VHH binders against Protein HIGH CHLOROPHYLL FLUORESCENCE PHENOTYPE 244, chloroplastic (HCF244). Designs and how they scored, part 36

Target 1, 331 residues: Protein HIGH CHLOROPHYLL FLUORESCENCE PHENOTYPE 244, chloroplastic (HCF244), of Arabidopsis thaliana (Mouse-ear cress) (o65502)
Amino acid sequence: SAAAVNLAPGTPVRPTSILVVGATGTLGRQIVRRALDEGYDVRCLVRPRPAPADFLRDWGATVVNADLSKPETIPATLVGIHTVIDCATGRPEEPIKTVDWEGKVALIQCAKAMGIQKYVFYSIHNCDKHPEVPLMEIKYCTEKFLQESGLNHITIRLCGFMQGLIGQYAVPILEEKSVWGTDAPTRVAYMDTQDIARLTLIALRNEKINGKLLTFAGPRAWTTQEVITLCERLAGQDANVTTVPVSVLRVTRQLTRFFQWTNDVADRLAFSEVLSSDTVFSAPMTETNSLLGVDQKDMVTLEKYLQDYFSNILKKLKDLKAQSKQSDIYF
Short names: E, the ipSAE of ESMFold2; O, the ipSAE of OpenDDE; V2, 0.75 times the mean of E and O plus 0.25 times the DockQ between their complexes.

## First folded at step 20 (VHH; framework vhh_lunsekimig_d3)

Design y2 (from x4 with D30E H101R; at its last fold request DockQ between E and O 0.68; V2 from the best seeds 0.78)
Fold by ESMFold2, fold request of step 21:
Structure y2 (fold): chain B 331 residues (1-331), chain A 118 residues (1-118)
Amino acid sequence: as target 1 above (331 residues)
Amino acid sequence: EVQLVESGGGVVQPGGSLRLSCAASGFIFEYYDLGWYRQAAGIERELIAFITYGDYTNYVDSVKGRFTISRDNSENTMYLQMNSLRAEDTGLYYCAADDWREEPFQHWGQGTLVTVSS
């Protein structure tokens, strides 16, 4: 094009050119959607698959294929990219080490070699305190590898996603189905993934965040029972709660929605120990909010998130009942 | 931008079946509530079925037991399986969507025609 012919040698990469890794996952989809809405040039790294990721192209992103387990596929995906936002997790059927460690190392090394200007990595709250849990250990090791890499980076530790609670509790309670609960006192500060995406893009634009470790925690930490009770109140339905011994199969299923990681039996058993301990998955947000220049009042509370969900359903149910009453009148 | 495209409409005999599809783009499909409306000649559109984020479903009484709403998040497509069709089911069928944080069903397709006749 004429624009390419007129460019000076060594043309700098546009700051709005972003590669999202793990773009089809829970967090990755939200990052891509938000970045496109904010006017970024978004490229999505997608593993080769039988079904295409056409929805990303329909949104206006470009899609490139690579497999983190095959390092030779990575460099081409980074050409012309300023910032990498890494949301990738391993597939359920793959060993966690292949994607979450070896793939991450390869990606970080390629990003350094290609001159990537900023690398955003999502980690897990308290990963440094649970070396017996393979995913936690790998997240912590990746944090350290990234720190020693020389890459300009931001590490964001996450607690939990509000999105996972809809399928686990809200819908089953509304349908009068069984929900699985525990007596564990563990509290999780769930955050709306829309807020995670918003805060990530704010952090990305702030050079004072360079090299920092941030924790994104929701406004309040909740036990499983507190979440169930809130859903009961909002649905107007009593939950059919089955209390079971801590088991990695049942507890791990609840956690897999948080990180989109494998149901490896060993990891599920190790996470059972974390959930059965008296731990709090939360952090104070005062420093993070100050660094990002944001107000905690702008974050969605779990109460509001669930209230909006149930209230919208009730409006639709009222509309259906009105249509049924019109049908009754007509016969 | 949010886009919804219906397909699968056609002419069918009473007692027959049709499967409608709604292809969606421009939003995170899994997180949206989706629905089907129908419009018979000369009357307002009526909500006949919806499926929420998390797959809670419900139906207007006149189609309950005959129609099944579903979605495939991997294909960003919603479906309406219509069985035991009746003459009263004739009309334009619209798919609709919203993110449930706002007022219900702010986005609409152009409709697909279903005609139940012998």
Scores: ipSAE 0.781, ipTM 0.932, lowest interface PAE 0.7, mean pLDDT 82
Fold by OpenDDE, fold request of step 21:
Structure y2 (fold): chain B 331 residues (1-331), chain A 118 residues (1-118)
Amino acid sequence: as target 1 above (331 residues)
Amino acid sequence: EVQLVESGGGVVQPGGSLRLSCAASGFIFEYYDLGWYRQAAGIERELIAFITYGDYTNYVDSVKGRFTISRDNSENTMYLQMNSLRAEDTGLYYCAADDWREEPFQHWGQGTLVTVSS
């Protein structure tokens, strides 16, 4: 019987008070920035780090130290909070069950106990279809748990981030390093995290979306090969692509399952297998856009995203090259 | 408003080392491209190094192997480690930044003076 700490009826919780969990992550930071820009009072739950996330404070957010792996640290972070936006994902080095399940369950329970009025949870598209992938299973279980909690909530399923493609493909290609490709026909409708943040805050303000499951998807679904080809074209150079057959990944996964110490590797490989299937991580956005009152044209395309990135770099490179030539003339 | 503040400039002997810092505020630091310019007396400002979103780096030939550009996104700070300094490295060093979705290096600091003299 966890005593519902009756927060004394005294200080009215402001509807503009938001707690962002995972505030330092790829999506979380965009949520924080967007929320601040829109006039929200943002508190960030940040794990203790040697280097403090001072940039969040500089933006005008409040930072509170807590750890989802330490449930006892969670309640204090929720004091005076109206809305929780959960952008947290466990680190690769952390057990998935500890942060992404136990921690999130604790967070949801605490949120309910503390009288949180709105809860936004980010999930994965088609997570219900892939129980064999631990992260997807956990995400789906969390969706259900949140629904059963009675909290007013919005669940948003995501397909993928454009931002991840920069480090995975764009930069390696520019550096003439090997990139890892799959021949898998898997297609992913990548989105810009800024657009995700924008749409999230719009959804947050729409009471008709309460209790709904939304899927955010980019305007087009891409194979890995298509992404690589696009990067090659934009970079003006060929990629050194190392293709790993799905069959090899499957065998490796099977072998790793036999070793307890490789469970984490097996879990990661499981995810890779899904990405190597005929699965399409995409969803029509027509209904979502209509519901949110947004235009698809306002969303960044992957082509435009990468074009801007490469174009900017190529301009800088051209400038450096020009200056190098000039220096050779004077020396 | 984007703000860039350089520090770490000073007088150093040839062959010496210096580390410049650029403290940034007013934007999502991680998503910006950053660069260092320098301007010697009587010479036009020149781009000498840049670091992009995703940490792609490149250098002008005259500083390759001697200078290293880096960034700490947690501190919103860019660095230029300058080793084996030469007299020709003397100049005002500027920090620059841009949203890579925009034109290169739209934002500038006030500069920090580096003097390499015996």
Scores: ipSAE 0.854, ipTM 0.966, lowest interface PAE 0.5, mean pLDDT 90
ESMFold2, look of step 20: ipSAE 0.734; ipTM 0.920
ESMFold2 (binder alone), look of step 20: mean pLDDT 79; pTM 0.784
OpenDDE, look of step 20: ipSAE 0.825; ipTM 0.963
ESMFold2, fold request of step 21: ipSAE 0.775, 0.753; ipTM 0.926, 0.922
ESMFold2 (binder alone), fold request of step 21: mean pLDDT 78, 78, 78; pTM 0.775, 0.775, 0.777
OpenDDE, fold request of step 21: ipSAE 0.853, 0.845; ipTM 0.966, 0.965

Design y3 (from x4 with D55E H101R; at its last look DockQ between E and O 0.66; V2 from the best seeds 0.70)
Fold by OpenDDE, look of step 20:
Structure y3 (fold): chain B 331 residues (1-331), chain A 118 residues (1-118)
Amino acid sequence: as target 1 above (331 residues)
Amino acid sequence: EVQLVESGGGVVQPGGSLRLSCAASGFIFDYYDLGWYRQAAGIERELIAFITYGEYTNYVDSVKGRFTISRDNSENTMYLQMNSLRAEDTGLYYCAADDWREEPFQHWGQGTLVTVSS
């Protein structure tokens, strides 16, 4: 007779208690920052690492060590949590099934067992249409698993991050390095992760969104060529574009991204696979905006985003050049 | 609040090396542009190096090949490796940061003194 440990009516979990999984990622850190700014109590699930994520603590978040690849570490992180926001993605060096599937399944199961009241899951737009892409398949399977779990949840499908374009196109163009182009007609409606975070927290507070699947998309869908052209225009210089077949680009992008920009490689890889398809990754936002009570005008456009980036750099460069000329006059 | 704290300054002989550090807090470090300024006595503060979001770097001509700017996002720290130091490199060195969405280098540290003397 296994004594049902009457868990005493536990201290009511505060609705402001959030666990962010993947808190150190491109999106996760924005979620943490936005949530803290809005007055939430934020706990961050972080994998043990030699260099601790001290910046999260400095922001006012609590950091707990756990690993999705180690399911036994998960339960302790959920104690006293009302809401889970799952921004986690596997690292390139890790098997995709370990973190993105087994780990996620364990997290969802544990969340259910622990009585989590809300679960936010980030997926990929059109993931159901691309079973040939492992990450897309896993994301779609996770959507289904979450739906079947009975947890109160919000699934948010994403199209792409503007942040990834900086390392992929903007910086190489500025450095006069080769950029990888594709002739693929794929169009992606990129979003600023800050806007994604903002909209997520708005959605979190809206009970009418419970159990819904949302797609967050930027105001315009862009081809790789259009992005490169925009960067060229803003940089005031031509790009050295190497056009590679999509099949080769996938591998090359994975490798180049791994070596050039170590930060949040996992998130980049996730979207690199999406960019290799011939699909349009865009969705109308009219219904979503109406549901969330937001205006499309409040979202950053890619043009504005990149314009700000390049404009700032060009100002810095101008300053450096001015200083260099002054030094030459004194010699 | 954005905080920047410089360290690593000191007295060094010509031809010597120093490594400056700038510890940052109060912002998403990875998404900020960072830079080093210096101010010699009686001279206006000058930008000498910067490193952007995405790790694009550039330098003033007088320090090219001698100075290297870098950042460790895991430690929220920016560095300036200074080699082959010259007397003209003497000055107060300032760490600066900005959200690239705003005007350049809106945030400043208190500075660290570098003295190159025989």
Scores: ipSAE 0.806, ipTM 0.959, lowest interface PAE 0.6, mean pLDDT 89
Fold by ESMFold2, look of step 20:
Structure y3 (fold): chain B 331 residues (1-331), chain A 118 residues (1-118)
Amino acid sequence: as target 1 above (331 residues)
Amino acid sequence: EVQLVESGGGVVQPGGSLRLSCAASGFIFDYYDLGWYRQAAGIERELIAFITYGEYTNYVDSVKGRFTISRDNSENTMYLQMNSLRAEDTGLYYCAADDWREEPFQHWGQGTLVTVSS
């Protein structure tokens, strides 16, 4: 764009000047990569790190240090920024959920005060239906705060990331280890974070989206058992499934306060509320696709996502076996 | 740009141990598959071990039980612990990477030399 908006004396604000908050997270890194590829000037807000050079700088982004739990660090990060894309979620080791709320409020208030032209916020599908889950409550409160703030904004609710299924199911099945399952019929419409990033940048450029709440759902909703079965087929191995009834998971979910567990049980407990209340954790994409001018068939399917992961592993395994056979012939 | 730098090679007697390191930069280390290749004199490079995004590991039969691949995502570094070294382990050791949606291992380092000899 030729148009520039000057928010500060002597500093033009280009429409392509974007701050990504939570830039090192699962979604944030995909947002940064895609935005750079599309020619945006990307600034990344990251916590202070021991190594001054990191992959974000190597990609061509600028990096600024700040911590949302320390609001005084926020204003400098917004100088010269047109748009904020907020991918941040609180650290799992933090003891109080209100740290994320206070940090988000401060960020939004600073953004308004400094004339940020657009604020993109990622929320969670059905967050308004689960006030007893701290992350859901914070997301919903932030949605309401944005609606009342006077900032031009887009809210995008997400259903789930395909990336999370690799560690939860694909790898344990390849290793012939026990995986956690559930008896719940609930389906989740996982989406590839690369597609989320693509759709976000399309939405960002569309002024008709301003002020709207969108839900991004993957092309198909899957039960836990269907995901396990797909991984079994692609791995060529049967899974050793430990099935925990949803009713048991619902009772125990109040015990996981600060992500203090590092095993698969903790991950399953984090999803228990979704599994107990909804038969399909998804949303129709017809209106969203129409608004964005996209075809749902362009979205990566979970089948393709996992097929690529397993196929790459299979090629490596065949290479190892061929080299063993070659070595045996010469020995 | 993608950078992979190996270190830790050297001269070791049979039965000895070495630990190779691969320092990585220029990509999202956590989501990449990583591997070690070995090249003996006059022979094409061979894949000997890999570790995926998600930390699935596997090895060529000749090094199973002797070599251990690992990664430290907080340090952007992959390792190869090499125990019970044999003369046939002599060669240049390269670290490699791919993002698993590509063909396997499209990025390589410069190599570090391991010599197993008296």
Scores: ipSAE 0.622, ipTM 0.901, lowest interface PAE 1.1, mean pLDDT 80
ESMFold2 (binder alone), look of step 20: mean pLDDT 79; pTM 0.781

Design y4 (from x4 with D99E H101R; at its last fold request DockQ between E and O 0.79; V2 from the best seeds 0.77)
Fold by OpenDDE, fold request of step 21:
Structure y4 (fold): chain B 331 residues (1-331), chain A 118 residues (1-118)
Amino acid sequence: as target 1 above (331 residues)
Amino acid sequence: EVQLVESGGGVVQPGGSLRLSCAASGFIFDYYDLGWYRQAAGIERELIAFITYGDYTNYVDSVKGRFTISRDNSENTMYLQMNSLRAEDTGLYYCAADEWREEPFQHWGQGTLVTVSS
């Protein structure tokens, strides 16, 4: 019987006190940075790691070590916290159920018990429509659990990150490596994580958003082919596209299910099946923008995002080429 | 404020190897492009290698096959492995960084001296 440490209700919690879970992640670090810039007192929950996340401290955040897979470590991190922003996602090498479900359930329960005033949870757009994808199922279950908890919360469903496209398509194309393409009509409205962070903090300050489910989507939904084509155009070179038939992926998934050690692979393949479907991961932002008081024009487009990325690289390449020519003249 | 601190410079014989490090602070390291410049005596600063967000790398021809640029995002450190060093590689080596949304290499370190001499 773990004695409920009656934390005496007495120390006034500052509304500016935020705990960011998953602070070292792609989105989490942007949340931390934006929150600090806006004057919040930010505490970061970070898993013990050999290389400390010193950059978070350098930014002015406090770092506390805890692990969602170890629920006993969670309560101490919530002391004096007003708001929790949960950006955590399990690592591919970790069982999904341990961190993304059990850990998050524990976090939510602890947050409620400790009187957290606001909880922000990131989910996936249309996660309720894809129970066959383990991550989507877990996200949807977590949404429900959070709703049932009675905790004041904001659930934000995301469509995809622009940042992921750099490693998947932009860099491989520049390196003349093969990229994986599908003829799937799946469209994703990718968003810049900086914009997600900005909108999140705006939402956090709006009491009218309490208890609401929001979807953050980029200004346009893109197919994989469209993204590849855009990268080709911006890079000035053709991509080596390897198209994998969906049928092959399905067969592979069926075969991998027979082996317990391949469950992780099967789960990843399940996600690929969704990407091969006629599913659109996009949502109108008109109502959301109105609610948040933001202008759609302030959101970065994928075209602009990738243009900036490639333009910068091309300038560097030009400089290297120029230097190479000069060296040839002196020898 | 973006800070870059080079280390690992020194005196090495021709054919030798040296590893330079650049410790970075004050920015989201993972989202920055990084590069190495060098400046020989009486010569303009020269870009010799860069590594981008996403780990795309490229080199000036004179160092291709001999130098390797890399980064460790967990340590906020960029490296330059220099093999088969030549006398012409002598110079002050600078670490540089930019947010890829900005103009290239707006941030600079103080430099580390590499001397290749018999």
Scores: ipSAE 0.844, ipTM 0.963, lowest interface PAE 0.5, mean pLDDT 89
Fold by ESMFold2, fold request of step 21:
Structure y4 (fold): chain B 331 residues (1-331), chain A 118 residues (1-118)
Amino acid sequence: as target 1 above (331 residues)
Amino acid sequence: EVQLVESGGGVVQPGGSLRLSCAASGFIFDYYDLGWYRQAAGIERELIAFITYGDYTNYVDSVKGRFTISRDNSENTMYLQMNSLRAEDTGLYYCAADEWREEPFQHWGQGTLVTVSS
């Protein structure tokens, strides 16, 4: 709002001035949209690209170009920024260590040097328990680096995004295509990225959360088979499931990341975790909800999320069918 | 403010092709369901094709196999490729959008005219 924080002589910084890194990703877009709606001054860090990210400017954000693999491009993006929200993950065509580790280190170092007042980092639940998964190890190392940096920060571990389930299960089941399943009882407490964005902005405004590690877990943890069964019921369609042992998925994880990549970085992150372990990806939310002043009942359930998705499609299909029947009547 | 602007309409002979475009702004394009409606003279708008978040597509029977809906999320643009056009395809073509948690298709463009005649 009104109060400015001087990071350098003669350069006032508004507490509402935020930089979103990874702004074109699944979570990043929700963060930007929500922050703009709540009246923040939003700057988006976007890698140079042939097609512009003009939709962010159309929303009212400022777009700056930088490349985390090139640290010299970072400092200019941070001028006048109070808070960094870091949603970035590397592209499939880039080495994971270059962007997800070295780029993050550079960003955190620049943020510290530039006097950034708050840094929000998204990590992965159980990342400390799965060093065999390269992204998990890098996330955990980044958590420790951020903790040791002296930078005021919030670390938010995520369990999985509901958005990723649309492309992985809902659409292929509607299209009668094969879906990947597993015989493992791994469970994931998926959260709607709209809820993650809302909780993040609430967390930013609460000084009691500074320095804390939080886990954002959805209302219920689901196995892959439970998700598939829910989609089958809601679509009215039996799935063509290719079920593989977890050990096979673990061996192919590196190739799977490159060939099953969606355009959404956060979706890649969520589903790499699901494919790799026998772990429960959930955490109790009682303390987190109390700190944030929210109720778990305010979170969208996976059932509601998918029901709304399929119900909207069914209404459109009913409209198409009614028009087809009307056309048949005309000869 | 949600804004949808159609282009690419025109006059085409039967059997010809046209490609309509819908430029979108003011919302998270990737997360919206998108559709094309057609309005012939004297009748209400009819949904003829849609593409969802996640790229599930479907079409009214009268255009299946002739029309293809697609989207380019990098350009914030939806397309309708119309092949093998017939006289009954004549009308105003509107693009539409909704965030799929809402009721279907509550945002509309101004329309682009397609005329199929010899």
Scores: ipSAE 0.685, ipTM 0.899, lowest interface PAE 1.0, mean pLDDT 80
ESMFold2, look of step 20: ipSAE 0.633; ipTM 0.849
ESMFold2 (binder alone), look of step 20: mean pLDDT 82; pTM 0.819
OpenDDE, look of step 20: ipSAE 0.775; ipTM 0.951
ESMFold2, fold request of step 21: ipSAE 0.615, 0.646; ipTM 0.846, 0.856
ESMFold2 (binder alone), fold request of step 21: mean pLDDT 83, 82, 82; pTM 0.821, 0.816, 0.820
OpenDDE, fold request of step 21: ipSAE 0.840, 0.835; ipTM 0.962, 0.961

